VH-VL binders against Protein LST7 (LST7). Designs and how they scored, part 29

Target 1, 242 residues: Protein LST7 (LST7), of Saccharomyces cerevisiae (p53237)
Amino acid sequence: MSSTVISLAHFCDKHGPRIISVTQSAEKGTLGEELLVPDYPTESYCESCLLQFPEESTRSMRCFIEDVPFITTQYSSIRYQLLNSIIKRAFSEETMIYDNMPFIFFDDLRGLNLVIGFKLYDENARGNERRYCFILTVDSRSHDDSMKMLSEHWNFIIGGFDKMIAYIKNIHKSEFLGKNKTVENNLETLNNNAFIGSYLRANKSKFGRNLVSLTDDKFLFVRIHKWNSFLLHTVMNENKLP
Key: E = the ipSAE of ESMFold2; O = the ipSAE of OpenDDE; V2 = 0.75 times the mean of E and O plus 0.25 times the DockQ between their complexes.

## First folded at step 9 (VH-VL; framework fv_anetumab)

Design e6 (from b1 with light chain S91Q; at its last look DockQ between E and O 0.52; V2 from the best seeds 0.00; counts 0 for: pae E 2.4 > 2)
Fold by OpenDDE, look of step 9:
Structure e6 (fold): chain C 242 residues (1-242), chain A 119 residues (1-119), chain B 111 residues (1-111)
Amino acid sequence: as target 1 above (242 residues)
Amino acid sequence: QVELVQSGAEVKKPGESLKISCKGSGYSFTDYWIGWVRQAPGKGLEWMGIIYPGDSDTRYSPSFQGQVTISADKSISTAYLQWSSLKASDTAMYYCARQPYEFGWFDPWGQGTLVTVSS
Amino acid sequence: DIALTQPASVSGSPGQSITISCTGTSSDVGTYNYVSWYQQHPGKAPKLMIYEVSKRPSGVSNRFSGSKSGNTASLTISGLQAEDEADYYCQSYTDSDTLVVFGGGTKLTVL
């Protein structure tokens, strides 16, 4: 099993920090069946939390790169607790940095994690914003090896996440402007919005929206899966960590 | 101004049923959790459970699961805590409090409802 | 038992700084990032003083600060005043049991 995982997480208005998707790799030459998740009740997820593939019944996505299976699921069946802990740290005070600023943290429990956050304007969200982050997790006890790998592939990794985030922001902006031309200024204002105290604001009734809805891209998570798979494969092939 | 106002003090006998209320105002009631916390006389705070009024999603502490029922009426921005059969050990102050998300912090708090159960 | 441990009592003189600790007794207690502190005066409801380890709500005095080291969160009150005399509770969560957990409380006496 690969020690490196990429997650997409968000801060849910209802649930707090929550994972939307996890991309993992299995051993070369296998099908990675252990990474697939069984059917799970969707009632446990609000609309904002949902991983949605073009086919409604699809719960996971798998691809192969050079005989290595890559699988994206709503959660990790193997690293569930670990990743939940990680995403909570990612949305902690220390990581309240968005706008594509990388944040790195390491500890013995959570390994090495690179977090890149971003925000999307949504008037149907509390505070009129939805918060997300990509997380590269190196599940290794070797800080030095993990840091070395990260350093060696820094530009590639950061560039990859930047491209994904830029894509999401762009299509979201296009969707938003298409529906709300009069509110163009709100998108720019979001970048300067402080999160402190926003949870206590009196708001109108809000409702959940997932990234597919926000972007009007039913293939968004397929794209994310492909990007993550490519990123993981590239990093893993050049630097295998124990 | 965000506030939670709880129903008045209750004096009951063992075996009686009780339903106390917590009314929220100054915010969107359906978009925040409401938690219930018990404090026995001279004791600390005990988490009982939470409810999301928007969809009535409810979580209980294992210690209180099956012992109480938490509910909400979003039409009047009110959460409820109820007992089918009170015990003397249920004597306590009960607080409701708002949570921004599941298992988050509590702010603000209601003023508390004192429940006294005695023979 | 999954619990947050606090000292039963602490005391200080006016103008001094005091610290109240909150220690997770289990690794399952989420004390790392999501610790909150509440002040409770006698006969009153608890009041949020600190959330997410070190964030201060609006209206709370800057004399109150929070920090964390390892499995121990700390509430520091600087420039102690008579009105600070109260019970203080820490609060966190457990991921495995999906519980909200309160500490046992600390009585602060201002001498």
Scores: ipSAE 0.844, ipTM 0.914, lowest interface PAE 0.6, mean pLDDT 88
Fold by ESMFold2, look of step 9:
Structure e6 (fold): chain C 242 residues (1-242), chain A 119 residues (1-119), chain B 111 residues (1-111)
Amino acid sequence: as target 1 above (242 residues)
Amino acid sequence: QVELVQSGAEVKKPGESLKISCKGSGYSFTDYWIGWVRQAPGKGLEWMGIIYPGDSDTRYSPSFQGQVTISADKSISTAYLQWSSLKASDTAMYYCARQPYEFGWFDPWGQGTLVTVSS
Amino acid sequence: DIALTQPASVSGSPGQSITISCTGTSSDVGTYNYVSWYQQHPGKAPKLMIYEVSKRPSGVSNRFSGSKSGNTASLTISGLQAEDEADYYCQSYTDSDTLVVFGGGTKLTVL
């Protein structure tokens, strides 16, 4: 009866806390069509806030694991108010240290939430960093039941989030170093060393950037969808076995 | 040296229009919200709304929606608060203040613009 | 509308500590760390003293501190000085629609 959800959120320079994606499951043997949201407004989202799939018109992604549908969307019509409340709390927690240190909070309204935050360097962001978190939400009014599920899967969930975060950080670092190394090599042949030094330390224009852009990986959110679906399936499937 | 400098005090009659200004300096004007706060004589602070000058995204308090217009001209780093028809009850001090993001704090504040609507 | 409750006035003698309370609900004060405090001297604009419950901006004396317990935020001024005499406002946000909420203000008198 527990409804378990994985979210990816960030702290937008303009909007503050915003959800980027939510991965949910539907009942085994169904198509999960009630969780698809093909027509949702994006007027309140900026570039850094948007969920981007490779096909530009695609707003939802669905896969099946052992006949269970898993759907990823930017917006959950069922849980919209809940998820907004969760990320506002997650990013305001003093214990949110963006170094893969997990933390947990629970209350009657928001259920049990396991949060891991991380940062990506971006000279186009305020403070030269963009802040993100993955959140596992167990939507249950029973703290003991939720904590039992979490304790049984703690290392698996933390390890899973750590692996996805490490992947994102590594491909971001590779894209950033590749881009800057190419620019650096081209500029190093100039007779004007002052220009090279000034360029490297110049303040960049500030604007929102999507994770797809930061990693140069248009399939990034497809990978996140599949990984989060795998994590959810494993947690749900092991809880149902004798 | 972040500063918000507001236009001078205004004395108006009921029914007249008015547009007051708030000029930002010492920071990237288009990268921060500008909020407007009203303080009636001897009263507390009332939030009126905010604008993000970078894209003109504008939000109003429900009690001021349709009563005023908030706008910005990013080419001159200036935000505006505007009435099409003033009322005596619009007599108040009006402050602009900078806000880093939607759930942020207000810092700095402009010096205020006193608007007096005489009968 | 005012949704945060502050005492109308508080007073203290020089050198003492005083605390100004700001009581709301779980949605605007209790759950999140958005509370800010502003000092306003007569005829002057408000000045930010505390943000995010307990953080001080550069240039604000460490005599000013902020805290929160349950649905009540508190501003504490230690070593009270005559210059601290002013109005103090707390401010937060509603959970929905990002609406700004101010307290009604507290007049601090230094005896």
Scores: ipSAE 0.476, ipTM 0.762, lowest interface PAE 2.4, mean pLDDT 84
ESMFold2 (binder alone), look of step 9: mean pLDDT 91; pTM 0.934

## First folded at step 10 (VH-VL; framework fv_anetumab)

Design f1 (from e3 with heavy chain R98T; at its last look DockQ between E and O 0.63; V2 from the best seeds 0.73)
Fold by ESMFold2, look of step 14:
Structure f1 (fold): chain C 242 residues (1-242), chain A 119 residues (1-119), chain B 111 residues (1-111)
Amino acid sequence: as target 1 above (242 residues)
Amino acid sequence: QVELVQSGAEVKKPGESLKISCKGSGYRFTDFWIGWVRQAPGKGLEWMGIIYPGDSDTRYSPSFQGQVTISADKSISTAYLQWSSLKASDTAMYYCATQPYEFGWFDPWGQGTLVTVSS
Amino acid sequence: DIALTQPASVSGSPGQSITISCTGTSSDVGTYNYVSWYQQHPGKAPKLMIYEVSKRPSGVSNRFSGSKSGNTASLTISGLQAEDEADYYCSSYTDSDTLVVFGGGTKLTVL
């Protein structure tokens, strides 16, 4: 199995740091079925934490690039404890300020991690913001080898994450502006007609929201899966090519 | 403005049941965890467990699993800590506190409920 | 075996600065920045003084500051006042089923 994975995580209002999705590769020539997560009920799961594909019962996505399977799931059955520890550390780092500026950290247990945090406006979230990160993890014992791989692919990885983050932010902005036209009209009404409590209505309830809902894009996680698979495949191939 | 008000002191005998309460006001009770913390007389603080009143998701410290029941009634913004059979070792001050996420800090705290169990 | 170690007591004179330590391991303080500090006066509930290692809640004096180095978090109180005499507890997230653990507490005496 590949020592490199890409995760998407967020800081859940209820749970704190949680993995939303992880993209991994399996051995070339296999179907990667050991990485697929069995279907399971999600009725009790937090909406903001949930990985959601267009088919509601689907919990895993798979594609193949040059006979290498790439799988995206909500959690890795093999790396569950590792990845949970990584995101709890990542969201607690002082350099996690959600400004699309990448940072790295390393230790013997968690490997080398490249992190980019970003945020989306949401009036249903605490502080009116939902906080996310993409994280590339090199699960390796060798600090020097991991740093060499990362330095050789730095601009490629950062550019790839930046493009996906920009996509998410742009379609979220479009969805937000389309749905929040009434709020802007209430601000105008407040200025011209009467104060009617518009701001209380805008902050009426706090609850979890799925990224699919925030973007109104039911294919969002399919796009993330395919993009992250491409990024991983490129990094793996360049390490193997002379 | 945010307050947690706990029920009054209790004096009980071993084997008796007890349910103490923690009422929240000044915020949306269903949007935060309520944690319970024990402090034996002259001793330190011990985390017992938490509940998320919005969906009743409940977690216990291993030391207290099966020893107490944590519950909530969101219709009256109240969390509960309950014993089916008290022991002398349950004598302590019990605090409730609000936590922003499942392992977050504790703020604010209730005033505490002293439970005394003696034969 | 997962515990946060605090000195049993510490003392200082009015106007001085003092530091209370909270030592953990790589399973908690050494890896994560989820350390909190609480002040408890006799007969009173604890009060949050510092969260996430170094952040102060609204209404807490800037005389209180927090920091971390390696496996040890520190609460520093500058300009000691008589009112600071209390018990102080640290807490942290841990990698165990006991998700949050408290230190044993430190009695601060203002001489």
Scores: ipSAE 0.749, ipTM 0.881, lowest interface PAE 0.9, mean pLDDT 85
Fold by OpenDDE, look of step 10:
Structure f1 (fold): chain C 242 residues (1-242), chain A 119 residues (1-119), chain B 111 residues (1-111)
Amino acid sequence: as target 1 above (242 residues)
Amino acid sequence: QVELVQSGAEVKKPGESLKISCKGSGYRFTDFWIGWVRQAPGKGLEWMGIIYPGDSDTRYSPSFQGQVTISADKSISTAYLQWSSLKASDTAMYYCATQPYEFGWFDPWGQGTLVTVSS
Amino acid sequence: DIALTQPASVSGSPGQSITISCTGTSSDVGTYNYVSWYQQHPGKAPKLMIYEVSKRPSGVSNRFSGSKSGNTASLTISGLQAEDEADYYCSSYTDSDTLVVFGGGTKLTVL
C-alpha cells in the first residue's frame, strides 16, 4: 500500500473537520478490494460531508494506471484515525489561509502533510462560506525523504491542486452567479476576510450542501478521483527506488 | 439574544428517576450542539456529552456512557438530561451549553440546575 | 480520567498581569488549536473568555488573551481588576473517546 494519499476535507458546520474523500493506491497487479469496501459508520455523515458519485449506490471509485489500482472513497479503513487527526490539525492552524497558499506540517505520527485550502461562498452555510482543503499525506517516518520527494515534485503537485481548485471555484462561481449577480463581490471578500463575528448569528436558514450541489457538477468527484490518481501515480513512479 | 434556560433545582432520593431540561432561544436550535457539563460541589467541570437537536445525534463521555441519557425535542427547542436511578454521587450542578460543532467551545451557558440526592 | 493540568491558584495585585497555564498532551493541547478558557464566579455559570487558543468572543475584555506553546496553553489577564477574581477553566479537544476535556481549574485571587 502506498505511503502517499490525497484527501479532500472540509469544515462541516455540524461536525467540524471531516474527510470528504480519500484517494489511495493499492499494490500493483492487485484489484485493491480492501480499499473499495471500507467499514465505517455512514450515519455520522451529513449532506455537506457526502461523497457523491453519479451512481447513487456507488461509494467508491477505482481506476487503473499501469496496472496500479487507485481507489477513492469517503473512508480509509487503514488510515482513518490518522487522516482524521491530520485534517483536524490542518483546520486548527491559524496560518491556514484559503488562497491556495501551501501549508506544510510534519510530525512523527502524522508524517508529512501538504495542505491547500479554499473557500466557496454559500449563503446556506454558517458564515456564508464553505471551507475545504486538499491534503497530500506522505506517511513516512523520514522527514528528509518526504521533503525531498515533495521538493522534487513541488511544481507538479501544487500545479495539480491549483488546477483542481480553480476548476471547482469556476464552476461554483458560474452556478452561483447564475442565481445571484450580487455575489461576485462577495466571493472576493470571502477570500480575504477572517471569520469575524458570532457563530450564533444566523438570520437565514442554514443547511448542509455537498460539492456536487454547490457546483452542479454530478461528475465532480469523478474528476477529482482522476486528478488525484494521476497525481499520485506520477509522484509514486518517480520515487521508485531502483 | 441567545439564551439557555434550565429547569429548577431538584431534591431527590437515591433510586429515584430524574429528567432535567434546557431550553434554547434566540437562535436556530437545530443548527448547534447542546452539551452537558457536571460540576460537583467544590469541584471542577466535567464533560458529560452532547446532542445535535437537528437529528438527535448524541455523543457521551465514557464516564457517563450508560449512566445518563441525553435527548432533545426540537419542536420546543429543549434538550434533556435524565437518570433512571439517581445516586448520592450524582449530587452536582448541571450546565447545558451550545457548541458550534461536535468538539467546539461552549457558549453560551445555561444558568445551571442543582441536583441534590440524599437519603 | 483525562484532565488538563492547571495550577490550583494564582494571585496578583490590581493592575498587574497574571498568567494561568493549562498543560495537556500531544493528544490534545499539544497538537490542536481547540483550546478554550472559561471564567466562573462563585455561584454563577461559566463564561467563555477565549476560544481556539487566542480568539476572543464579542463582549470579552481585551485584557484577556490566550496563547499556546508546546503542550501548554496560557491565559493572560492584563491590568488585573477586582472583578477578575474567579475560577478559570481551560478545555481542549482530545483524540480520545472523550471529545472535550476540562482542566482542574485555577482560583484567581486579586490581592
Scores: ipSAE 0.830, ipTM 0.910, lowest interface PAE 0.6, mean pLDDT 88
ESMFold2, look of step 10: ipSAE 0.707; ipTM 0.863
ESMFold2 (binder alone), look of step 10: mean pLDDT 91; pTM 0.937
ESMFold2 (binder alone), look of step 14: mean pLDDT 91; pTM 0.936
OpenDDE, look of step 14: ipSAE 0.765; ipTM 0.887

Design f2 (from b1 with heavy chain Y32F; at its last look DockQ between E and O 0.57; V2 from the best seeds 0.74)
Fold by OpenDDE, look of step 10:
Structure f2 (fold): chain C 242 residues (1-242), chain A 119 residues (1-119), chain B 111 residues (1-111)
Amino acid sequence: as target 1 above (242 residues)
Amino acid sequence: QVELVQSGAEVKKPGESLKISCKGSGYSFTDFWIGWVRQAPGKGLEWMGIIYPGDSDTRYSPSFQGQVTISADKSISTAYLQWSSLKASDTAMYYCARQPYEFGWFDPWGQGTLVTVSS
Amino acid sequence: DIALTQPASVSGSPGQSITISCTGTSSDVGTYNYVSWYQQHPGKAPKLMIYEVSKRPSGVSNRFSGSKSGNTASLTISGLQAEDEADYYCSSYTDSDTLVVFGGGTKLTVL
């Protein structure tokens, strides 16, 4: 199992920090079947937490790059607790900036984590915003090795995340502006450090929305899967961490 | 103004059942968690559990799992805490409080319901 | 049972600054910034004073501030006033089966 994974997480109005998707690699020459069936109850997910693929019955996606299987699921059967801990920490950090500025944290339990946050405007969300982050997790006890790998692939990794985030923001903007022309100014403002204090504002009923709904892109998670798989493959192929 | 109003004080005997209530107002009741907190006389605060009225998702502290039942009626913006059989050790002040998310902070608090269980 | 450790009591004179500590573990206070502080006057319900370590709700005096270092969160009350005499409780998210845990509480006496 790959020591490196990429997660998409969000701050759920109901649940707090939650994982939306995890992209993992399996051993070369295998099918990675163990990653396709996460042993986790799905009943605890709300609309905003949902990973949706074009085929309604599909809960996971698999592809192969150079005979290495890459799988995206809503949970990691092997690393679920770890990843949950990581995202909770990530969203609790005061330095969490939602302007694509990466921040890094490391500890012996959670390994090395690179986090990039972004926000999407949504009037149906608490505080009128949905908060997300991509997380690259290197599950290694060696800080030096992990940092070396990260440093060697820094521009590639950051560039990859930036492209994904930009795409999501752009399609969201298009969808939003198509429906609400008057709020263009508010979208720009949300890109700035919005006062978390607005989180307490709940005079009106709010409801959950997933990223497919927000972007009107039913293939969004397929794209994310492909991007993440490519990123992981590139990073792993060049630097195999023990 | 956001407010939680709890039912009045209860005096019960051991073995009796009890259901106390917490009514929310001034906000979307279904979009926030309601937590219950126990405070025994002269003691500290104890987290009991939470419920999301929107879908009745409920979480309990291990210490209170099976000891109490938390429920909600969203049609009247009310959460409940109930015992099937009270014990003397259940004597305490019980608070409900609003939580923004599953493990968020409590704000505001209800005024509390005093439950006295004595023979 | 997972509990956060607070001093049983602290005291100060009017105008002074006092600090109440809340010590947890790496499974709660030490890792996450989900610490809150509550003030409770005798016979009254608790009131939120600080959330997420250092954020202050609307209507709470700026004399109240929160911080965290390592496994210890701290509530500082500056310019101590008679009305500040109360019990104070910290709370935190935990990685355990108990989602939220409270400290034992601290009685603040204004001399």
Scores: ipSAE 0.827, ipTM 0.912, lowest interface PAE 0.6, mean pLDDT 88
Fold by ESMFold2, look of step 10:
Structure f2 (fold): chain C 242 residues (1-242), chain A 119 residues (1-119), chain B 111 residues (1-111)
Amino acid sequence: as target 1 above (242 residues)
Amino acid sequence: QVELVQSGAEVKKPGESLKISCKGSGYSFTDFWIGWVRQAPGKGLEWMGIIYPGDSDTRYSPSFQGQVTISADKSISTAYLQWSSLKASDTAMYYCARQPYEFGWFDPWGQGTLVTVSS
Amino acid sequence: DIALTQPASVSGSPGQSITISCTGTSSDVGTYNYVSWYQQHPGKAPKLMIYEVSKRPSGVSNRFSGSKSGNTASLTISGLQAEDEADYYCSSYTDSDTLVVFGGGTKLTVL
């Protein structure tokens, strides 16, 4: 492979590392149909692992930037096993401490990978947190060429990931504060605070939650698709932004 | 106190069936995998497979696929390992252990169930 | 079927440091940091000592440490004590349907 991709992945409480979405480009002037994924049943997927577009039957999102198609899907039909290996390595790295600080790893099989991990609070998750990362994967003919390309775009990609992560965290915080404000209002009507605290904990079973649910934003993955497509297009053109 | 308590030692003859148990307590039984590990006398550890009791999702090592059945009853927080027809080569210590995700570490371990198959 | 290679035995005197190796391949130890170490005293169940290469569960002495270089993970026991005499097994995730494999085990003798 000589292409670059951006993946969003998480550490599922049941499965460990799983890809949620991957954004890839196709040849300029084509429709990129080879990157579209076939229809598949979603009932076997964890809710937290699922890529969910506003239209339930939609499995792929496509856009065009200067005649280059960019496609976002749950998995890459072309690079499925490679990307799954990449995320299993990424989440196992000691530097994956979900501190919004980027790190890089490289090997001959998996190429050069730039990773930024982040967390979202969720009482329905093990440890009350869900762990995610964005990964830029660069695969060129040599490590030196990949590193040179990455270093030329380092600040741009990190800034781009930081902006999307900040967006996700902010709308998640707004959703969380809205839910907790409602719970606090109900607490004001009761005489036993210990009972209410126990009641709230008793309602918290552990189960997977989709990013759409965590943010209350049914267009979240469309926004991620468009943003990641923009980031990829910029690095593929080798041009700096003005 | 997270613990796994296994059923007692078994002495069986070849061709007999057997179902051994592993009962979990002190944690949410349905939120973690239970793995089974075999240790033949004087030998090392072999991963056999796992089950997620919450939805009965079950995975087997290729070496044990079709040789045993792994199951769980989440209503009593118990996982099972079962043979339909024991062989002398099934003589071993069998451990259950909790795993945090499908290939995660093993903690805690049950105390083990010794299965002896001889004629 | 990928085997993790451990020495059959290792020995040391009280107070010394000892290292047990666990060698795999690029399909497991060389690529991933999902290595665990287990201590097993005779007649007893294994006990988790190290997970994810170098992390200690609560209640495990800091005399036990883990590391990795290339295809080889290592368990180091400092300040060796008589109760450390046991069998030690490594395990790792693998790129296979087996998912997790164990090493053959290392018998540690405290002289």
Scores: ipSAE 0.767, ipTM 0.886, lowest interface PAE 0.9, mean pLDDT 86
ESMFold2 (binder alone), look of step 10: mean pLDDT 93; pTM 0.948

